# Miniprotein binders against a7ua95r516to809: the designs that were tried, part 18

Target 1, 294 residues: a7ua95r516to809
Amino acid sequence: ASLSLLSISDLVPDLQFIFFWMSNAIEILYFIQQKSPAYMQTIELMDDKAGSKESLLSATISANEEAMTILEEVIMYTFQQCVYYITKTLYVVLPGLLDCNPFGTEPSSEQCRRAAGVCVCAVCVMPEAVRRVVSVFQTTSDLLQQYQVHSEIQSQMFAYLFFFTNVSLFNQLIDKGPARGWFQRSRVLQIQASVKILLDWAKGAGHNHLAQKFFAKFCSTVTILASPPQQLSQMSWKALCAEHPSLKPVQLHRILTQYQLMAELGPLPIWQPSSEDEAYIYRTVDLLESFENH

## First folded at step 3 (miniprotein)

Design p5
Fold by ESMFold2-Fast, scan of step 3:
Structure p5 (fold): chain B 294 residues (1-294), chain A 105 residues (1-105)
Amino acid sequence: as target 1 above (294 residues)
Amino acid sequence: SPEEALRIAEEAIRLARELLERGDPEAALEVLEEAIRVLERAIEETGDPELLKLAARIAFEAAVLALELAKRAIELGDEELARRARELAERAERIAREAEERLRE
């Protein structure tokens, strides 16, 4: 039951236990790495019988190597568990971000209403679908902080979560977007606003650099699709490639083709690929992103 | 035998990842299914806490790879392959949970 839970809140007790052991393993590994040389020095300074000191040093080296191997395995295992549970939860909630409307004036839940029917949530711009995604990131941040996990490990975890989120959202938009109406201008503007809320959360949490790096492809896609026809039609293919280097030629071509269709800009090609890119706009195998190439 | 089985499972997971990277998701799934089958038998045959810890770690690696395989299958329009990959991810999760529960005994 716990591994099939939809909500991040349902996983918190299990995650607390995993974070606790991960944090402890990291601290013990750090202690051994930092203190082992001093301990070995202490053994060397001991005045002892012939062979006794060498035997103790050999035993200490062997024990330290075994302990470090075990701790590294525990850290890797617990990190993998945390990432697996968190990304499984994200996978379920992420599609909602593409279907929600952050411009609505109505409350996202009944809990946002005041007595007498006055809506207090008219001031709150975060849709429930976006809140569910933010909740996963916030709970992760809270657990990392609660168990005092080193900042480098925190950065690695959020780098992976942002990478996962970017790939998931990009692939869903490109693959399912045309059929789901997600390329309609009104929907693109809603998606852009929802993504802005997510990026603002990341900035507030101290992860702005990671968010900018790992959301580049999806942000580029949404930025292009949200551009007014008058402005976008004035940009050349090369200018778009320069502004959006994260997009492959086939990806940019697909996005612009959908944009041209939705904006009813006529049958003539407006954005002509460079001669260098012409061969690559038809490479359908490169259209969707892989979770393995980052 | 359980220790040897876990080594075989690790090697199978490496091969499955290589096959997926080469663009052969069907072969990757078959190899990964074999790894999961080997893991299931290994945890049933062992009471060694160290081997159970290793089995749980390998099982989570297999679950992550199975989810990556499911996503690639969806990208290729192969709904049946995606379904099989998701079922395999759930099997890997159950193996990890069983190993963890036995470690708490």
Scores: ipSAE 0.000, ipTM 0.219, lowest interface PAE 17.0, mean pLDDT 77

Design p5q1
Fold by ESMFold2-Fast, scan of step 3:
Structure p5q1 (fold): chain B 294 residues (1-294), chain A 105 residues (1-105)
Amino acid sequence: as target 1 above (294 residues)
Amino acid sequence: SPEEALRIAEEAIRLARELLERGDPEAALEVLEEAIRVLERAIEETGDPELLKLAARIAFEAAVLALELAKRAIELGDEELVRRLLELIARAIRIVLEAEERLRE
């Protein structure tokens, strides 16, 4: 209902046209890839007219290669423009996800339905910050479907958007978390619930596999921070590394140190890195993730 | 003017589609070749963002129509027509790329 008011198309007026350009370029490319081999075979089956056949075949190959190269550049360029504008919008709305409370008891409207004499209040108000993030993903999905963009390109786009979201959220939590109190268990549970709404959207949209792959680091972080003290205290450093392979040793050490502090588990380090990991932790300062897709 | 040239190109695309629907792919190609020639000159003469956007859209429409013509030419076994259509598609896409690059300047 509120999606039209928060549409990414309203924020980026030209995005619709860039999707149109991308869709058309992809269609043309696939046609050329599919039909050119058959056409070249047709030329090869022609009567040889004193070398005219070889000249025509050579010209066709050159034209085909030029057309495919140009179309690939157009597809890459328009894809990058879509990603740029979508991620620019995401960057503005994502920080709110870490500060919102999905368990808030202040619904903008309170409505109850009665069935069999029981009053059921069906108002689960999605936080505005979460709704804004979901709106960006939903609008992207709608545009990809409207312009019939090939499923492989759709998958690549959401892979990058999930990658970007994961890096943004992880970096914000690690860098700003200590100062903002975001490592407090109650706050982490709010973050976990908000992220679950986002992941549930991805599952419903057919992107569950991509979401599981590209959100692994942030999900591991939130899972650790949301763990009860009794459960987490029983796990060795080696066990935690094995369960959370997406986290670098230095990142895991930072998370556990903050957890120990916030849970008030005492002054002694509970989770001791192995000798090898300890040496590695002290050698690296790479806590934050890069936005470069390596 | 560039504005008038783009209007002529847009009308040419419409005529080319009608010719294709009537089963005259050779006439449709000739009309599209003229439209692309007009677009190539228009983008060289203008820096207006709105005109560059319009030129890119007309060029993409021309490329899509040329793709439909190429399918028909392959069915007809007209090797020369297919070659000209592939060249036309390449030219149309170059117009799109040039217009987009200028829009960012």
Scores: ipSAE 0.014, ipTM 0.359, lowest interface PAE 7.1, mean pLDDT 75

Design p5q2
Fold by ESMFold2-Fast, scan of step 3:
Structure p5q2 (fold): chain B 294 residues (1-294), chain A 105 residues (1-105)
Amino acid sequence: as target 1 above (294 residues)
Amino acid sequence: SPEEALRIAEEAIRLARELLERGDPEAALEVLEEAIRVLERAIEETGDPELLKLAARIAFEAAVLALELAKRAIELGDEELAIRALELAARAIRIALEAKERLRE
């Protein structure tokens, strides 16, 4: 099972078909909503010599109601299909984000070749794993723009994609991180740099607000794990809860436990859960996030 | 046969698209309506998963064309044609959803 066989490009023809359908349905729905009142007024002003006016009005109301209901179902269905195919692709490529090293340099890259003779030590190169994730988001953005999909629906699409990405990355880090070595400081810094590339893309695409909202949990986790020991050891449990409200007590407790292990720190009294949170730090059902958004 | 019916529907959709491209949306609607009628009967007559998959795909193609036809009718100011095209899109979508629901089982 070669990773080279996993491509967003393979889904583009199917996605183009679905986006085309969604765009047309939205435009037609909007037209009916705008024209319906004027059309009804026209019917009401008609001469009713044969009693046909009332029948025509009733038929037109029924037809408009049917059309609008069906268009709403088409929009909902096509939206769900787009989300299904895009998230299925994301699910496959997202684990690579946690294993990549964005601090590595590619000697054959144009940028590195142009810098030959000068040591440029601070340039992060986008790893292939990060590029695959960004390509999924960029292709989605391109299709939404190509088919002129309403901005509200575009926002809903990226809200869900960011939500899905956040949950997937958080769950994989918490569940598989210890076995994969992802909580080692060097790996956490690599993960932080990779996440920054995704967030920078979102900001450039005009989705900064959605990215900040829906990536909050994973960003909080990475921020805590990347904090220097001197800094983090000065922050109380209450302070950490205040700065990272997206984290549940059991999640914060697990993160701090991993941090203590990796940084070789003894127990810190200031990280002891508050009396209110003490009962919740062992709720295993709250450790991993659900893919169902309530 | 259901197989032959689906082939006829697919050919009718192609003809409807050509008529729409030639600027004859009224003729395109008539051909598309016949294609949808054929699809409705084909779905009722088959339980074959492969034929249901094909019917769903053809029905989705018909729905897309019906929506495109409705858009062009709106651009032409023909609201009656647009409503008829939307009704055809509705029927095509119901066929596709019914075929997919039967495949889940």
Scores: ipSAE 0.014, ipTM 0.301, lowest interface PAE 7.7, mean pLDDT 78

Design p5q3
Fold by ESMFold2-Fast, scan of step 3:
Structure p5q3 (fold): chain B 294 residues (1-294), chain A 105 residues (1-105)
Amino acid sequence: as target 1 above (294 residues)
Amino acid sequence: SPEEALRIAEEAIRLARELLERGDPEAALEVLEEAIRVLERAIEETGDPELLKLAARIAFEAAVLALELAKRAIELGDPELAKEALELAIRAIEIAVEAIERLRE
């Protein structure tokens, strides 16, 4: 059986095997690294009456180098497979985050729930589209924890997942936003609230630094779009570039142009690009982000 | 004898490598697993420093091959084979460690 694009839950059995392989390879790697110096020292201190010491030392060095190379390849392969299938699942569920309304979620009825003997009288439910994205991150975190994958590998995985999410959301908003009405202020505020749920999840999971770093472009974009017209019109092009360094000149110009149209700020341009930035604005090659740019 | 057992183990590792290179990782695992059993017994039965050195060298060769087998099993999508190969690699490394530490004593 092949891995599918249905849901993260459908991938769990296959991902469990891949995480198992990765975890075991990492454990063997650490075992070799820990023991290697002691082996070398023991061999070097041996009596060598038969001349076999050099052979054992050479064999030990060769075996360590070959084992390290193979283990690094296994770790890299399994890591890449996990990232590939998790990001394929994310790609399917992420567009829903741009269309959902977290402010329109009202409890259908109050329910009494029990937790450690405490009764909770209110139902708190996030929008289904946001819940699907969060469940991908949570399932990934659970699997990494279940197989005790080293913390540095965990950080690398979430760095890539956040990078992927940021690029996907940014590209969807810039490319499809005008046609979908996503640049309207009410929609931008809904998007901002939905993204905050993802950022709050990341903070709770101990990945706040990674989330701040890798969501910067999309966060800058929604921050600009959510700004009141009175406030935003007080800022120069230079000031906006300085506040939003993650945005390329062509990206910032596109965002501001759409904002100006949606906010009906008048017929004259308010934000004037520098002479250096004008050359890049006329080339749309940098408008959308690449998934290759890590 | 321990000396004959070590010779058998070395030959078995050579055969396991050939089987892996020919695309039969399941057969390679079976042969390699038997080689490891022979190595474990030989080390327990000998106090000869030269045989312990030989056992350590053979055990390191077995560990490398077991890791190559595990990598191949992962690429082929065989999780049980990959698990057994990784466990065998750990066992082979532990045998090499034991042989070397006994030389120090």
Scores: ipSAE 0.046, ipTM 0.539, lowest interface PAE 4.7, mean pLDDT 78
Fold by OpenDDE base, second read of step 4:
Structure p5q3 (fold): chain B 294 residues (1-294), chain A 105 residues (1-105)
Amino acid sequence: as target 1 above (294 residues)
Amino acid sequence: SPEEALRIAEEAIRLARELLERGDPEAALEVLEEAIRVLERAIEETGDPELLKLAARIAFEAAVLALELAKRAIELGDPELAKEALELAIRAIEIAVEAIERLRE
């Protein structure tokens, strides 16, 4: 099937299976970790029949270590598979977020129409493009809850998904933004509103800190681009660096250069990089974010 | 057939659970060992992805039951039984992993 047709709903059966395995493996691992001391103590309290107790203890230790190793591998593998499938789905739906007009009257989702009326839930009032992205995260959340996956694993999964989303959106905006008109103030305001809806969802889902942390770069970019020319032209390079520490000098320079072109501003000496940053603004290899940094 | 073997394994696991609930953990262990042997054979003999998924699920169910047996053995003060049950749980997990690995091929 073309990647373009892949929906999160199509992956749910496979994801359910993987989540089932992951949850069970975590539960078993936790059981072994908690109960292993009791096993050892029970063996230690047995009557010392010459040589049998040490052998049994050694064998039990070895079996526990082996079990824990296997379970850790299963957990890691299932986690990676979940992330792989979910990120594929995100890859398909994320570009739509940048093109979304959240101020338009989009019809309510078909799924809520099949129920007894106009659903006014937070998801149903979302623009379709935003709803598609949120649906991926919500489905992930629902599956994690359904299988009672440990909270730490849930947090790690959302951290990675938000990281991936930020990298994807940032790279698309920087690379394709000028050509697609996403640097136009009106379009930036649409993007800002769409991202706010996503962040509000993340807040409601209990992931506010993770969302703020991992979306910082994209949000900083959007904030700069959404700034009125009169305001932004009064900010020095140093002030912008301090206000947007998530942006590398090369990234900030690129954003400001494209902003200047879009706003038809002449050269602004106030945006000139410091002598310290001057060498870094030409590091084009650092312009786009890497998916490997997580 | 692998499908019939999986059904037999599921039934054996159910029987093992009933035996455990009746307070016969030793008999439960023996039945569960047989279920795992049947699962191993079924996985080896099948290339059907759906059957491999089913086998993996059944293997995890076997592993969970084996851990319950181990817990019960500890509660009863039978460390040998607990060890055997834990070893059986490990084997069930290994079988499940094998089934999953074959799904990647």
Scores: ipSAE 0.017, ipTM 0.424, lowest interface PAE 4.6, mean pLDDT 86

Design p5q4
Fold by ESMFold2-Fast, scan of step 3:
Structure p5q4 (fold): chain B 294 residues (1-294), chain A 105 residues (1-105)
Amino acid sequence: as target 1 above (294 residues)
Amino acid sequence: SPEEALRIAEEAIRLARELLERGDPEAALEVLEEAIRVLERAIEETGDPELLKLAARIAFEAAVLALELAKRAIELGDEELARRAIELAVEALEIAFRAREELEK
């Protein structure tokens, strides 16, 4: 309801508590997993001498399995809560990434470099819209580090966050792109530069593999739209499908149709789907990606 | 006596479970904390293998119940109660493992 409550910083106290509980549950789970085999072996050896191994060992196994199940449920619940809060915040800030200009410079933030006698000025500070998205990822990383969450859980969380971001950006671009002018070449280049800032952040944070995997669909879309007409017109439908396997034929066809309209390449499609893909395209109703299909 | 202490701890765990089932997790935690204190004392006072085995089993039961209580506290949004319950679960598990170490002697 309040504009200020849309900030990631407003959720940090709630997230801190959830991360704390998740971290503690993971630590207890690992403690049980690590110590249990030695403990169970000791009980088994002891029970063999007393002739009552079934009563104590069986009860201990049952209690250990119950504790494991409860801990797994607590970890799952807290993980889902973290994802819910973080993705809710991401959903609000992500559309801004498609409508910002990362090439925009402020005199105080510019710096000049000389290479081979040429003076080049670069942007020193990322655009506000990109900063908002990066802030969500950085806050998540900071909390995972603060509570010393195991690397496997960190990887699962960023895999989901990148998947969510990719689907959200792709759906926004495909659904609203034509009306918002996002398919115009100048806008596509700005989007490409903004996405590169996010990917560079992910690489710096140690998540390059996850980013490459989960941003594939949106990156393919932006790459095609940013391609010069001369280069793109030399590629066959089959070659485009091979270079962009993350895109469904119906999605690739929509992207290329928008490209033709923006580039004013004429009324006849240059990129013709194969007969098999053409049949699939005309039978497929939904273009948008599902958060459940990955 | 250690045997009497273990009987008291086992009955306390049953009461704590009943309190949790009836929707009183704070009272359940207090009863469970007392059971853990009794278990720790019993383990320190006995060298009887059968009593140490029983203490380890009761300690594991206490740990499971503490984790169930922590889960319930998290669902209710009572973060302080959840923290206390998780800490108690860890303490109960440490008691179970110490009982095992005494058995190895």
Scores: ipSAE 0.015, ipTM 0.379, lowest interface PAE 6.2, mean pLDDT 76

Design p5q5
Fold by ESMFold2-Fast, scan of step 3:
Structure p5q5 (fold): chain B 294 residues (1-294), chain A 105 residues (1-105)
Amino acid sequence: as target 1 above (294 residues)
Amino acid sequence: SPEEALRIAEEAIRLARELLERGDPEAALEVLEEAIRVLERAIEETGDPELLKLAARIAFEAAVLALELAKRAIELGDPELAVEAFELAKEAIRIAWEAKERLEE
């Protein structure tokens, strides 16, 4: 089980080709969309001998529609393959983020750097586990920029990567957290600091809106767990639901139960679920997030 | 052998590119179709990781050339040829990812 794991660096040559491929397919789709009207006009201007012009126009429309459909499929396949390999790499490195200590005394020997040679993290020390995750996102950003992929496609890519990261981290924390001690206050504060580094990277990269949207569930979870007992014990179930609308009743109930256990708090009446939510706090099917939700 | 098949595929792609640059996209398509058939067979017949990596790279190169061919066909007013080139690009991508999938087995 001590096998060398595939790094993002090992994928860069393959990802470069896929991004180049996707960019070219998008360019060709755009070319067809722009040139199709001109080609149709060319057919309209031809002399019609024995009605052949109408048949040629119909054939051209059919061929253009088929070409556009195939290009859209190619673009979708290429996008899905990029996402597959990037998320496969993320899946390997993400658990380390939950186990690392950003408050360690020894400075990291390595620092984050942009393609331009500018070190974004020059004034900050970053744990190696966090650096691996940031490197995946940075490499993705660099490749999208290098191949001049449209900003809308870039936004869709990071929306999916942030969605995947949120689901992976949330599920691991909720499912494995009790056994791994991740709900201990000192561990939660370490997780919060590591997540902040990741979110700060996203903000610097121009993806703050996407990060806030797609990390909402995991951020809510960590925020609640990191709250001081004096502060959290003053917040009612209804107030917590209002501040953390991304959390389902069963998820909030599980988080509060773990918090009570770790902080050695007795039962708190103000954390009693509302009558509306009581039916939903035991829905185990809603506890963990699905990777198939978009 | 799979090694010889991959060399044939590389040579065929180079020839197809040359034909396209010389203004013969129909001949380029035929040569590229043969390259992809040879690649698919090589991938099915080999378990060598280095050959699978090479096959995937060659298949992706074939896909890019197929898209360039499709663009040229549209510029020349041959949308039927462009459709055939797009289908070929789609097949080349499928074959490339089949090779990648086998690397993980």
Scores: ipSAE 0.014, ipTM 0.269, lowest interface PAE 7.2, mean pLDDT 78

Design r1
Fold by ESMFold2-Fast, scan of step 3:
Structure r1 (fold): chain B 294 residues (1-294), chain A 105 residues (1-105)
Amino acid sequence: as target 1 above (294 residues)
Amino acid sequence: SPEKALRIAELAIRIAREILERGDPEAALEILELAIRFLEKAIEETGDPELLKLAAEIAREAAELARRLAEEAEKRGDEELARRARELAERAERIAREAEERLRE
C-alpha cells in the first residue's frame, strides 16, 4: 500500500513500527555475533558419546548462518523502507525551500512557540518551508534515538538523506530555476540563507561532517551564483573547477551561463572550458544528478 | 519456510538462555521476542503435524524461559521488564496451545 501523506508527523506510527523491527534485528545480529562463539564452544566441550555432538554443532553453525542472513535482510529491508518513506516526504517539502524568504517578517510569538522543540538552535528564526524540512530530519533523529539504533546506521541514514536532499535541490534549481526566477541574485541570496539554516541544524545535531560532504554540489552551486560579479570574473575556469570539484563540467558551465545572463557580464563568455571538458558540455544526459548515484 | 523459522526460533531461545545466565535479562528478552515472532509465523504457515509438534515443544521452552526471565527481573526490582516477560510467556503459551489443538485435529 502507498501512503499519501502531507507531513512527517503523519508517518510517525508507520516509521515507529519499521524502526522497532530494524533496532531489534540489529541488536539480535550483534548478540548472535558476540554470543554465538561462546555457545558453539559450549557444544564443543560436551561429553556426548553417541556422536550427536557433531550433528548439533553442524546444525548450530548452519542455523547461525541462516539467522544472520535473515537478520541482515531484515535490517536492509527496514532501512530501505525508512529511507523510502522519509525521502518521499522530503521530496514534497524540499521545493518550498527554494521559494521561501528567510529575510521576511518575523513570525508571531505563537508561531515561534509552536515550533519549539523542533530545532534547538533556531526555533524562532526559520521560515515555515525550512521548518518543514528540519522537522523531517529532527523526527528521523528522534526515532533513531528512541529505538537506540546504532550510531553507524544513524550516520548512514543521514548520509543518504543529505545526499537525497542535495540531489533533489540541485536538480530542481537547474531544471526549474530559469522558469521560476531562482537564478536572480536576490532569490539566490534567499536560497543561500535557507541552506545555511539547514546546515546549522545539521551541525547542532552532530552531523556537520556528513552535511559538508553530501551538500557539496548544491552548496557549490549557490556559492557561485551568490558571488559578486567582480570576484567571480577574476577566476579562471581551472580555478573554478579546482574550488568546486563536486560539479561536472556540464553542470559548472550551465551555472556560469546562468550567472552571466543574470549578472549582465556581457555577450562573450568570460570562462573558457578546457578542450577535454568542452566535449561533455553539450551532453544533456550528464546535467542532472541521479538519485541512484551515491 | 516454516522449517527454517522453527530452526531460527530454537537458536534464538538457546542464545537467550545463555544471555540470561550471564546476567543480561533485557538483552535476553529481546532475543526471546524474536523467537516468539518466528514461532507465530511457523504455525501460521504450516499444516505439517511434525512441524506443529516441534513448534509446540519450542513454544513451551520459550514460555518457561520467559517465566524465568520475569522472576529475575522481579528480583532486580525491574517491574516493567517483569511485566513484558510475563506477557511474552503468555504469548508463547498461546502458541503452544494453538499448535497442540491443531495436532488434535
Scores: ipSAE 0.000, ipTM 0.142, lowest interface PAE 16.7, mean pLDDT 76

Design r2
Fold by ESMFold2-Fast, scan of step 3:
Structure r2 (fold): chain B 294 residues (1-294), chain A 105 residues (1-105)
Amino acid sequence: as target 1 above (294 residues)
Amino acid sequence: SPELALEIAEAAIRLARLLLERGDPEKALEVLEIAIELLEFAIERTGDPELLKLAAEIAREAAELARRLAEEAEKRGDEELARRARELAERAERIAREAEERLRE
């Protein structure tokens, strides 16, 4: 514990500065876009003596193009810096989501129920690991709102954060899952419940469409692993591919192999890849996801 | 991070210059003030000669822009904005001198 755990709250002062510059650059870009037609019309209505109007139009177009380029560069740079710091924090807290238990302990006491006439129920509390991830998303949302960042850029920010979270969780589960027991049914159900908390947050924040799009691979993986053996053994390879199109053949094959092993369904392969997919089920280079977009 | 602070300061100076050219000297001053605060933050937290050299260069750019902002404010009759801009130019010059002195050590 000599290493300081990174907290999103520790980055807020730095993020506030970056969001401030991004917001200002966006405002000026919008101003130029809105006022450019009026300036051009004003020039068009001016006297044209010795070609002065054409020279002024050319200069104005060049100045606007240069300003637009500079502003787009500043917006891109500040956006990338925000993404860098937020994802660096996410990377530290995300693995904890795979080990936490969002379910409470079930108290069962007939004597207590009879004596008090009261039914005692289990209490479910958001795990600390899930709370840390949600805090990163919530703080990001709060800062975007505080600095009046346009909704389109907010959507781009959360699209990338969800993409990053999906890749990080998927890679951790596939790469380290067997050694850490994450493919055990009880652990998978805990992971599924934790992911639901993240998806519910995204829905409440108005980002349901982005969450559905960018969490598809990890959600497919968890859904398959959480399936009862009786149900999953009745599904064909083609049916699973159709239900989970985000998974590559090698990824689906690895998931099903681990499922078969953990469920103790015997040594013979139950799920046979189609002849078209057979060539791709051993492409290990395609197993883990890249953090870079196409 | 001193390195990040300098990168943002440079971007802020570019934005302030654009704001001044587009006729918003008041907002240009606000952005420039933040660039100066970032420069102060960076030089207090770094001993790296390369970063100190960069900080001095950025501070010199900030000082020049602040002087231009003061002249523009005076032309518009905004004496208070002009005074604030002149104070900011002096602050930027102090930062440049401090970074340059540490670089010589």
Scores: ipSAE 0.012, ipTM 0.318, lowest interface PAE 8.7, mean pLDDT 78

